# Ledger of designs, part 16: VHH binders against 2-(3-amino-3-carboxypropyl)histidine synthase (dph2)

Target 1, 340 residues: 2-(3-amino-3-carboxypropyl)histidine synthase (dph2), of Methanocaldococcus jannaschii (q57907)
Amino acid sequence: MLFKTIFYQKLQKKVTTLFNLETERVIREIENLNKNNPKVIFQAPEGLKLKVEKEIEKIKQYFKQKNINIEIYLWGNTCFGACDLIDNHVKNLNVDLIIHYGHEKLSYANPEIKTLFIPAYHIFNKDEEEKILNDIKNFIEKHKSGGKKVAIATTIQYKKLLKDFNPSIILGCRGEVKEGDVILFVGTGRFHPLMIAYKYQKEVFIYNPLSKCFDKISEEEINKFIKKRILAISKLLLNKPKKVGVVLSTKKGQCRKRVFDEIIKLLEENDVNYLPILVDNISPDILFYDVDCYIIVACPRIVLDDYILYKKPIYTPEEFKLFLKNSFKYKFDEIKEDDF
Short names: E, the ipSAE of ESMFold2; O, the ipSAE of OpenDDE; V2, 0.75 times the mean of E and O plus 0.25 times the DockQ between their complexes.

## First folded at step 8 (VHH; framework vhh_7n9e_1)

Design s26 (from b1 with D103P S104D; at its last look DockQ between E and O 0.70; V2 from the best seeds 0.82)
Fold by ESMFold2-Fast, scan of step 8:
Structure s26 (fold): chain B 340 residues (1-340), chain A 119 residues (1-119)
Amino acid sequence: as target 1 above (340 residues)
Amino acid sequence: DVQLVESGGGLVQAGGSLRLSCAASGFTFSSYAMYWGRQAPGKGREWVSGINSGGYSTAYASSVKGRFTISRDNAKNTLYLQMNNLKPEDTALYYCAREYLEPDWRDYWGQGTQVTVSS
């Protein structure tokens, strides 16, 4: 026990990035259920789960003092997007409310169980906010002096900070950017800015609000990424698949049944044998079937970020269509409202 | 297991220099932007400096610009902060951090290394 106590105390003392988890708003929504025994599930991305665990402790203590017997669950499986709706998975628990952290509600994915979406806005101190905003303003002015309009793209956690720049909010499953001569992506990582650069054929600069560094997506970086995916597609021409696994996620918001049906029809028209596979979560350890490769009808990032982790080749629906059409004009797979 | 372990802190006289190191393990170091933060007694955390994944773009807080230099050695999985012309107000616990990425938001900070600057 002593060793475990010391271990947990060390974990609790670790410095961590602060996010606005809107504790008061969460409490208010639970109170608005007007129940003496409300049943609530908390969902969060992996990096927020330990912070949400602390929120659960605060919320339990609050309701205990009010003599309300709240029943709280933390959703233990991974949550990668607003499309990870768990309604059907928890139907038998008679849940009153789901708290969904790190995302905003998607227009095409309506939860059947009342769900509160908490964006978890990144909390910067005043000096950091001023530096970020000044860095971005200076970037915009420099390009304006060169006759170029800058379009701003960002992810949900920076939306509130950047509101005066009228940003396009990029989702993991798709990127739509307002018109501009150049694009400044304000965020972390390189996936979104690379996809946007290829899609719009515009210069994409990056401003990382954590490091406060500018960067740029190079043509070489785009070409390297696209070449790797084209090479993977070309392998299908050299070793034509005899049987393909077609994987569909059953998660509401990812169950792209129309896209799945379209792929099945194309496989039948091209005399390619297939195994339709329904899964909740897609991971390397569940794809052990006797097929030559998989077409992943779900979030395209499963293929684009993690293809190296899989024992057999995996492809997006768009990538497999390029093989069938004998075309190599690459197109990113994006989740759209009409996919369902 | 992602680990960030800082070292190189200590007691130094005003005007002196220290070189902080952050040893990274458990992830592809060269794929992530890194940064340094600090927390002084009685103050909240302050961002100090950042560096992109390739090491060719850097940024500094106004309070340290011209005195501190951030760098990285991707072959050795190590982040550095060279601190010159140290001032008593630089006294703080210094933390190294890795950027969190969509979609998992995994956020990693080291335990920190203490820097004390005497006048």
Scores: ipSAE 0.831, ipTM 0.953, lowest interface PAE 0.6, mean pLDDT 88
Fold by OpenDDE, look of step 10:
Structure s26 (fold): chain B 340 residues (1-340), chain A 119 residues (1-119)
Amino acid sequence: as target 1 above (340 residues)
Amino acid sequence: DVQLVESGGGLVQAGGSLRLSCAASGFTFSSYAMYWGRQAPGKGREWVSGINSGGYSTAYASSVKGRFTISRDNAKNTLYLQMNNLKPEDTALYYCAREYLEPDWRDYWGQGTQVTVSS
């Protein structure tokens, strides 16, 4: 009785990357440096780092076979987005090229070191692509009744897939959407659609390409959020801050210096004492100063998503302006090109 | 650490039923959309079903629509897939997966549970 040891071939989970890391493009860009011993740094969001590590191995092997020496580093710190450029951090290392994964270049954030942006487009199989596109088409057909225009918004990873819909690409904390009576955000999570909804004070429909589910940010949800933030602002009216921390991020895409200066001017005009704080990464643990609250001059998401983590109240510049102006018309804060 | 652990797979005859479970840990389960995928031998990964974070919106592949039901219990951090009227072509390794979110871009899926449907 020959016990056929069914060698369950450990299906080597070929880590099928969900993202196109454009290996060939990266290699070409490195080759185009026409430099002996080029120094290249790879920067990626946390979820892509391990995948990028594998890419680095491939790239190293490629150049080794070509008898070309290459010096490669993986950027080990967190990458929060296209706003989080590392050129200033590595200027002393004589880096020839930075490969930045997961984002495209922001118009208002210019690296001083040559940077190749790899969008990391999501890879769908043909069936999924067809389903996604059909679902969106059907949605458009359903909502264009009465002459309504449907505007599509998405993130960079789906730009290629949705190219025929001429989508607005949501980059960073900027939620500009092309004109439309109905807005459909195609992407994961709720942050971007919430941002859009808050900005335009309009219902935003959501299609998640991973779950293939529809959702929406309702008017009710928008109002709830606004009420919550207005309440937070109102607390300042009840208890005027004696001293305010004004936090400016040094991240190139978040270093809103003009906004910072405007806030400082307003504080001075209103005889509010302030502590200017300059930081790279903003976190609860580094904001321990003897102030009554903080104005976060950086990504609005820090305030809107993480406010509960901070020991003191934190506000966006726009929110704090409302307090200073004694206004209750909520204005959603976003990063603008003119902020810098 | 984020963990997704599938269970409930097994051998079943055509026309039979199975209920898969995915136990989630290491993250706020109720904040993420989830989905089931499967991989048959020699085939690529296939999306099967998805559910939004609140559990009130669901989607199905055409091949499983009307037979499979996705659900979730956010209080128990568990994702479910009720599979009815199973067919031999449903034979695959079934895995649960979490959506990735910015800025982390962390995509997670479980190791999977084997579903085998005999003719």
Scores: ipSAE 0.907, ipTM 0.972, lowest interface PAE 0.4, mean pLDDT 93
Fold by ESMFold2, look of step 9:
Structure s26 (fold): chain B 340 residues (1-340), chain A 119 residues (1-119)
Amino acid sequence: as target 1 above (340 residues)
Amino acid sequence: DVQLVESGGGLVQAGGSLRLSCAASGFTFSSYAMYWGRQAPGKGREWVSGINSGGYSTAYASSVKGRFTISRDNAKNTLYLQMNNLKPEDTALYYCAREYLEPDWRDYWGQGTQVTVSS
């Protein structure tokens, strides 16, 4: 059985979205280790794990046919982003290579074990690519005719497709966009375009490359989101906390120790009792302490996306600072290089 | 568990109409963009139509524009595709899909419903 034939047969069993897992590149990097029985760990977002399982099967078969021994593991825990580096968790296993799918390396998170980042770009067929690119080109031309420059923002899955538009890539827990009069977010979900619209005080349009629909972030949608978080902060103003859990993530891309220390100093200056907590993976089931609320020093999306799942109120560091300042001018928390 | 179940396919004569439904469960349907795809024998998968979470923005492949209408009923957790003036080249397995989001990248597709257009 040829390698190509085996892969084709296994991929056709179920309808699924196609992502470029760069099989040949992974195989080459494993071969280039030049080691007897290398140890390799595969890490992926939850939704890619079944595809990566099939990828592992193909890679095992390739090395078996070459009569080369290889030790392969799948990392079973969830990978939420490029900030989820696992090298410290597996240090004592003598791992030679980590394959990290769905992300690019963050400038402020350096793995200690050799790590190959595979972006896993979405594979569109030719007709889809043509429609997506033409839709975006027409949008840009319409605004250019009105004297407006369009800045493009997108996520990793579409980076390759959109490269000729010089897009800003929304990475980790930071949303930076190049200069423009109008912003077009190409991607899925409404949180990133909402945050960008508030941050830059500019029109933000959405183009969803899956549905191929245009949309726009409304002022009402922004105000609804901001009011919800301001209400949560107002509860602290009305019922001042006696004890606060301060949670620091130990993940390299989220371990914002300087922000943590700043928050501790502010709590001490305001005579607020606190429990400092170190956590690798932040989840509702591990935060069960006798505190009035938590300050989550990690990726801000944990608070903004998941707060309803927690038994006690959770806040970003920036939100807690607003409480201390008695301020209603909301500020999104973002991870910065000097936070570490 | 997330489920997408298509129905409404069948055999129809050219020029006829069919209405496909996609019943969704296991997630907050109104929070997601949805789309229809199809796959004809011996061909790759083709995107057909999409709709935003609110149902007010729609898009169509050029081959079906003016003939097909996508819609959704968020109270019933159901996606629809009204197909009018059907042609033999519309013969395919039609499936609905929910957009994937970060951070988990999970893709969800139905098993599909067969549409066969006879001349």
Scores: ipSAE 0.827, ipTM 0.949, lowest interface PAE 0.6, mean pLDDT 88
ESMFold2 (binder alone), look of step 9: mean pLDDT 85; pTM 0.859
OpenDDE, look of step 9: ipSAE 0.892; ipTM 0.969
ESMFold2, look of step 10: ipSAE 0.821; ipTM 0.948
ESMFold2 (binder alone), look of step 10: mean pLDDT 85; pTM 0.859

Design s27 (from b1 with S104E)
Fold by ESMFold2-Fast, scan of step 8:
Order: structure tokens, then C-alpha cells, then sequence
Structure s27 (fold): chain B 340 residues (1-340), chain A 119 residues (1-119)
């Protein structure tokens, strides 16, 4: 019955601590402010918000025991990445520290308010950890016996677990992989391994640490994805846009002003009318202008993951450049330090 | 929203068999790797078996290897666990789970179905 279902749901919620929120490190950094009334904002991705709410309660209890009057806020809006810095939104609150969960600091995005980045590494129990590490070691040894060097790529959640393998950390906006003959992507989903397979023109294997299954990116899968984006670009050649919206995010980690200026110059040189649009957060509901399509100068994943949610076609800057050059050699858009 | 609903548990004698099902909804089932976990009374979660999105790659915990078979039907949005030669130590709440993508930071697992194996 319904009661038993609710009971099991509550039992499961109590058992899961999937991510390391580094409670002691957070407390230490707040203590290091040396204030009797510190003001702290907690910022987290949607999936971590309820877990962070529990962390806030623990931290409040800790400081109450120490007779420190901590003022805590949870940032209520969505956080999509380390680029989602809230400094300008909270200037009037005189905040001493921001705790930013689920990300590492980006070199090109420096917060003006002191910010502590907590990666929230995935916690595996001892048996799972041993199985994952042995599966990966066996894969590496098999390929080494065949004379091939394996490069390891992963996402932030698994960085700590894999540190002894010297992994390349893949971000949604950037995929740089160290040298190797083949690449093993350790992580979930297929987008990142597909992107790096195309970029490096090397065999990419996948090890999923949650399912513990091996897989491989096929050439057919890569070709299907690339052809789909090339088709979207080719539609611009068949129906040349008369007016384009050029959208620039004002977020510090996404305000790629150099890329924006470059696109504007190219549009002017090719006599294409445009509307420059400044936005803080990009979503379908704010793109209602009288234009034929949009060029999104922000996180590339907005285009590649979410284009179906938008009423009008959206393109990355690299995709639109292919149209202007009448070229079909696809290139993934990546955020770089020199973009700003 | 993501929903995972397990069924097929019950009471069986040692040496018996059960087939668990997990009905998935609220996402494109064929795009995600799935797995089964279990939790015995007073113990932590144990990973049992996993399967990739296409259903052609599987993995098993050493404790169930050769006795359990994971499978999926992407047309029916259903995950299965065939459990043969059950032992008293297999007694646990069995739950299915979906992988989370790097930007989701969420736990995707069902409420579970109870399996009790008597000696």
C-alpha cells in the first residue's frame, strides 16, 4: 500500500549520501573568516539543493554550539556550472563567503566575493571502489600488452577516485585529453566520449562507474551526430537568414565578449542584419524576437543539448562560422581563456 | 519526472527463482544505463548488476555472477533481473536505478521490492 511505498522512499533518502559535500572543509573556511556574524551564501545545482539544505542545517547547528551568529542563505535560482557566479546579484547583502557546490573554479572566471568551490566527488563504498579500479587497471594492462598507451578522461565527480591514473577532466564546455593511443572515458552519458572521439580521431572506450559496464563509441554514432548538426547548418545555405539574434551571456564565466565581437564583425562583413541581445541566463522563454535564428555566445551545451526546446533554430558561434565560410568540416565550440 | 517502479519480489525457498521488473517513465529509457542494487536489513547498499543503454553490455557483482541475469526491453521501458538459485543471503530490498549525467547531481532509484529467501 501507499504507506509502505512512502516508508521505503524515506528509508532510501536517509541511506544515500552519494556525493562528498566536504562539510568539515566548509566549516573550516567559515571559521577562517574570524567573524562572530559571518554572512554565507550556499549555491548548488538543482540535484544537490536538497542535500545542501541538510548541510546548511548541520552547519547552523555547529555554529550555534560555538555561539557564532551565522547568517546563511541558499541561492534559490538554478546553477548550471562554475561559470554561474552570483557576485553582482548579491552585492547589497555584504556577503563574506559563497559556497559553490558541484564545480571547480574556472581559471577565466574570478569571483569578486570570496568563493569556496566544493566539487562534490562521488562516494563509492569500498567494494565498488575496488571493482572500478580493478576494471580500469585490467583495461589499461590489456592495452599496454598490445603496445598501446591508454589516456584516461573523466568528469569532476570521479576525479578523486581516478587521481592515480592522471586523468584529463572533461567539462561540458571543454574537452582536453592528454596524449595516448586510445582513450578510456570513465563516466556517464555518451556526449563527452563522442565529442572527444571526433576531436582527437582516436578510439574511445567508455567505462561507466555506476553500471560498471564497458562500451565503445562507434563511427556510426559520431557520423549520425555530426550529420545532424551539418544538416542544421546547411539549412542556412538554402534559406539565408535576413536577421540573426546574437545572444551574449553576461555571466562572468560565459561572457565571451571576444567571440561575440568576432561574430558581429563577420556578420557585418557578410551583410547579415543582426540584433545583439544581452541576457543573464539563456532559456527558450526569453528568445521571442523577430529574427530567423540565434547565435548563442555562451555555453555550447545550450545549443547541443537543448536546441529542440527553442522555437527558432539556434547555433554555436563555430557552427555559424561554417555557414559563412561555406564549409562542412564540423568543429565543436569550446570555451577558452582567450574568449573573454 | 523520473519514476522507477519495481515489482516481482516475494517469499521463496532457498534454491528457488524470482524475476524482478522495473517500469521506467519520465525519461527516454533507451538513452540511459540502468542498474540493480539491494539493501539487507541493517546493512548498506550493495551494487548487484548493471546494463548499458543498448542492452548488449552487462556487469555483475561476484556474489551473484552466474545466478542472476540482467536484461532490458527498450520498447517497453522495462528493466529485468532474473534471479536463480536464490540463497538466504540474497534476502534484501531490491531497487532499480538510472545513471545520472554529470550535470544532474541526482539520485535516480526506485522504492524497491522486498525479496525474502527462507532456508
Amino acid sequence: as target 1 above (340 residues)
Amino acid sequence: DVQLVESGGGLVQAGGSLRLSCAASGFTFSSYAMYWGRQAPGKGREWVSGINSGGYSTAYASSVKGRFTISRDNAKNTLYLQMNNLKPEDTALYYCAREYLEDEWRDYWGQGTQVTVSS
Scores: ipSAE 0.819, ipTM 0.948, lowest interface PAE 0.7, mean pLDDT 87

Design s28
Fold by ESMFold2-Fast, scan of step 8:
Structure s28 (fold): chain B 340 residues (1-340), chain A 120 residues (1-120)
Amino acid sequence: as target 1 above (340 residues)
Amino acid sequence: DVQLVESGGGLVQAGGSLRLSCAASGFTFSSYAMYWGRQAPGKGREWVSGINSGGYSTAYASSVKGRFTISRDNAKNTLYLQMNNLKPEDTALYYCAREYLEGDSWRDYWGQGTQVTVSS
């Protein structure tokens, strides 16, 4: 019986984290093009690329059986978010449809080529789903018994699972949360819950749906993060920059031209020399210019998560404005509709 | 290169104990929540236990609560699962996994697993 068990285990495929790639919906949208030769681009985050490669094989086989000559491309460059719209890069290919995995459409970033957004919701088995929902319900009931209203915040991957809790969906670097006495962030990582705790000045608890563990953002953790950024800003006071690089992302969801223009005007008013730099993707390797530091007009997380990887100091527009105003009241940079 | 390597599985009689280990490398272990899962023959995957980055918050599936204990040693980059009072129903391939973050979401960070077989 042991050998039968071992043999059965060898026939099983390796267990993986499952995401709903909505294969049937993708096929239906391609069929709705009503073409015998549809041209489709698949775009995915790095962690989904190999899974999307398998989807492409499946979809090609399906359309071959239907006598439809589908032309499929996989977008080979990095995809960081819903702001990574590739329509201007591929206009000459006469593409009919882009399938954008891992995100929902942003209201301020409109693609010119028809784009289907597949959120790739996390798939939990029934037992995990029941445990997650019961853990959250018990947390809400406990705080309600203490006279406190709980606001739920989460990311797109858990939106469907948490639908009955009316959650606030955190989109990239923008953290808008509905009113509550305390906030429960349902998700992974500590950046979003820390930002929300500082922004709203409320207790933020974390429920991690992968580990099924509760945690809390501490005042110490907030203070350590803010202190590091204030110290970085204070370095500008000690060594006033003679020349700064102002980097603007050309991605539609990050091309915050109004914010860029505001920073340029402030630099001119303060007699600070600058180099305006346009880039698609921001990385340490491309920032090799003769400047003292960079102001990154793009996703704020490039600064906040990756500043240690850069050879020269980098700042968000809000951080650099604190220096110019001689203010130490820290403010997170958030992408807003009126930034563009 | 993120690597997770499980060890400590084997054949044990019902009522016995085993201690599983997961050696982590290629990332800052102390910054990530970790968990154990299992895959039994003819069954879907099952989440077993989780632990936060600091090791002070733990969670257990109802089927193992009171019998299993998850722990971690952040200095040694190692995750543990102490399994007591094992039942035939605990027979499965046991694997450890690391949480994914928004910036590296959808990457499968889990080990190849270690086989646990509980005889009746």
Scores: ipSAE 0.780, ipTM 0.929, lowest interface PAE 0.8, mean pLDDT 86

Design s29
Fold by ESMFold2-Fast, scan of step 8:
Structure s29 (fold): chain B 340 residues (1-340), chain A 120 residues (1-120)
Amino acid sequence: as target 1 above (340 residues)
Amino acid sequence: DVQLVESGGGLVQAGGSLRLSCAASGFTFSSYAMYWGRQAPGKGREWVSGINSGGYSTAYASSVKGRFTISRDNAKNTLYLQMNNLKPEDTALYYCAREYLEDSSWRDYWGQGTQVTVSS
């Protein structure tokens, strides 16, 4: 398609990271609605919003030339992941299609409005692609020569590039990795590889496809992180809470009602008073209640990444259960299909 | 606001040296991997070199391996690229970049670039 060619030529003039936004596929899915007046919402993570804004301009122009009266909206609120389904929020707009950028569909998060998930695969040039694949192949061969099987874990942006390595795809707050003696995490950031290292009790190496550098999660790094959370939990033993706020997110992919019910039952069994709180988005400014601490039943990264931003202590359900059991065997909270 | 500002480019003879700097502000510099890219007129962008957050792991494109050295000073929030034995083929606009993190933010930052011209 000529449209696709023009799109890539324009991006080449701007110094920015290139993502495959699959413009042609998005147009095709809108055309397949077979409507003269389709209503479409575009949803994207903050860092992709400006790129998606340019996509919207191009798509509007395309349909204008075809005499199709497309009605487009950009979802203005934050998008934390594939679990941020907005269909219940926009039901009254009679939307025909949602385009969800940066993610693949989660099995436990089923939209009621037709939703197209665009992974936004990272676009590497040929030289970068060859270097990344050779770096990974050399890593695998080195460990194989030492009798070690390497399991590859990555995020959705690199899935297509790494397909021949049969990678485990890490989705936000959930990390399941295929069997191996050592794990190579291909991606950015340190949270996912740290969680995987602790969970599987395996050596985790990191290959960053942007910097093209190898790194490793150290035992010191793991111990430092776990110790901070254990200390937070131990404060509950020293000053037993009289009343806790139990916060449940109403977002479809985060409304872990079974986990919420389990925590409520445990609080009742342990004679701990509580305030159940329903919210769409969890932030420090909305947690102003007369409680000693909060249990956050939502994405665990709200607690693990942002706890220092909150005026009162916040805990994951798993962390609070450790307090009730008087246990220090730390377990990361992960969103599972059975949580809902 | 996140800012990346490159400096140190200029005109240099083949075989000469230049040191590029990238001043970072608006984020915790020591928490992010950084890298350099370049773009010559009429060519696509080429990745040049990368460095991890701690500064102890580096990588280089084959075209610059052994001639260029990437480094960082986390106390000064500055990324460097020492370029030795420059060739006419190294002529390009050089950009520094911060890794984006795969999470809710996906924030992608590149500087405006500094021009390097190598005469023959």
Scores: ipSAE 0.806, ipTM 0.939, lowest interface PAE 0.8, mean pLDDT 87

Design s30 (from b1 with E102D D103S S104G)
Fold by ESMFold2-Fast, scan of step 8:
Structure s30 (fold): chain B 340 residues (1-340), chain A 119 residues (1-119)
Amino acid sequence: as target 1 above (340 residues)
Amino acid sequence: DVQLVESGGGLVQAGGSLRLSCAASGFTFSSYAMYWGRQAPGKGREWVSGINSGGYSTAYASSVKGRFTISRDNAKNTLYLQMNNLKPEDTALYYCAREYLDSGWRDYWGQGTQVTVSS
């Protein structure tokens, strides 16, 4: 009887998690290091950390039975995406492998330490999969009958389920959607579909695979979001900043040096004093400088999701450019390969 | 902190009715899609019904369609499941759940309320 095969079959039958953490693949990659003392770091978004903790326990037990002295660490800080590479922070630990959950590798973010990306696809039972796929097919056919081409957008969790629809995969830092008359966002939450609706100026419908319900982004909620950010920018016009903090993340996948340099040049051209600040992880408690506001050259979601947590106003580079141009045509900041 | 607290379960005879409630706190209830799941002893979780944030779109598993009705009261931060024509096969722990956001990955489920249907 082959122990490994029996063990993997047992793990799959007992794992009732909503996410495929690919335990077998993780174990195989660790085994492929061909070491008696492999050193492995596990990195996960907050929502997966407790599930990954249980995976670590299972993996430790597996290697203990094989008489392999595995050294495992869980990365304790938050992980926002595939751009959150920790190579420089763990260089002194002589790590053999990083397991990065919740994303796929980005082309512009190359890790120096061998990294395995586990997307953590959502697991649906067969009845749920059939309902989701039929709901989406019916939506597409209804719009096709009306002469409208539907473009499908989704996040990484649903990529495998939706493969036959050729979906555009939306990242927290970038949203490019293939051409269509109408966009159906398949996923959870309202930020991505709202951003897409504004960016492409098209009707965006939502299909939520957890509730199995349809929804739609309204012009009212788009206008409410945009108005809130425009009001924040307008505060700069009423009280022009004398000194601005320009914050650049040193994380390899977020170190948008070209964008940083562009903003510095614009500040110099407009005679605005500034303080360049290098940070690893941005948080409210590290931004305590004598400046009027901050421009965050990092992940734009830090500004858009968390600005209320900060003691002083924070802006994306695109938002600050709107102030300098005296323009109210809002534009979302997106990370591009050209930014580095 | 996100909290979901279910109530309204109990023992009922086949053909009877029960109304479940889920009290939500720690988040803006009106901004999230919600759903009900159930788990019978020795079985995995089964999706039962869902409702969008605005309450105008609902969905049901084929096993409960026509018998169960999901609804929500956003002013009271409460989710409901009206269960009619109950069958012994509906015996399970029923729990409500909130959608997770793409950035969060975390599933939010209540502890559940037990429904037992006698034959």
Scores: ipSAE 0.725, ipTM 0.913, lowest interface PAE 1.1, mean pLDDT 86

Design s32 (from b1 with E99D)
Fold by ESMFold2-Fast, scan of step 8:
Structure s32 (fold): chain B 340 residues (1-340), chain A 119 residues (1-119)
Amino acid sequence: as target 1 above (340 residues)
Amino acid sequence: DVQLVESGGGLVQAGGSLRLSCAASGFTFSSYAMYWGRQAPGKGREWVSGINSGGYSTAYASSVKGRFTISRDNAKNTLYLQMNNLKPEDTALYYCARDYLEDSWRDYWGQGTQVTVSS
């Protein structure tokens, strides 16, 4: 039994989704530091950590052969996005370079420690690429024949594959899609296509490049999501909060201080007592204060994806503003350059 | 914890049929697209077939189109691959996979079930 399990585990590790970790580019950037003892931190999302561990082993061996004494650290905490900058957490280690996997640099979040962003582009074999591109071309042609222009939206990992379609690249909770009658989201997950469908009031189709299947965001799915958030907001009208916790992340890519200050001012104007709370990472276990609910000034997906994990209600700044304005026209909270 | 367990592989003669199953646990199966891949010894992974969360959209590699049928039973958390008119070149380890959320970046593949087609 044990040997059979080990054998299958070994085979499973060989059969994984492949991402371009740009090993040669990483090595080149480390070499460009022109140091005999460079200090480098590798940061990756959970799904890339084991692949990055193997990458670290290759890079260590490369520099050992070059007689360069590289000091490598793997960032042990999870990475939630390009906004998850760790430079202030590691300044005492005198780090020369951070390698940030799975993301692209955000214009409003400039790291103090030199950081190389590796998008980790999805690697498909030739047959898969041909299938994906033909499926998308056929979708576009069918809609064009019906007089409808298709706008393509995708995430960073598929940007290279889809370059000829001039896609809109979706980052975090920011979804800016260029002009079109119909939107085709190419990617995995349902949050971005749902947000886009609601925001633009357009039909959104999904092409999943892993399954090579089409799907669609239904009006029922949108209505279910929006209704649930509106019901959470309406609870504030029925039981006006006496005291709210206002939580601000200190991470450079999430420290939306302008938004935090705006919410504080609105609470003061509406005579709502509050507790301002500074945290680096927002999680359920650290929100144990004597408040009725929390307003999360950070990545909005903490509220939208994970609210079930929290003991007390949590809201985005936009959601809490709807309560204060007695409005039920839902608006997604989006991180913007002027939030900081 | 996401688990995918394949079964139904075995030895079959050319022209024969096999039905593969993939039992899924640890996640809401009906919310995810699923797919099958295969790998023959000394060769790279080949995508075989996919199915969306609702089961109404399917896709097939050109090498298996018309011979294989993918299906799912969301009530039983099970993915299937019906393989007909099997050829020696279909010999491979067959594994099922779940798509991943980009914010998790996690890979989810089963350990696989061996299919051997003799002439």
Scores: ipSAE 0.720, ipTM 0.910, lowest interface PAE 1.1, mean pLDDT 86

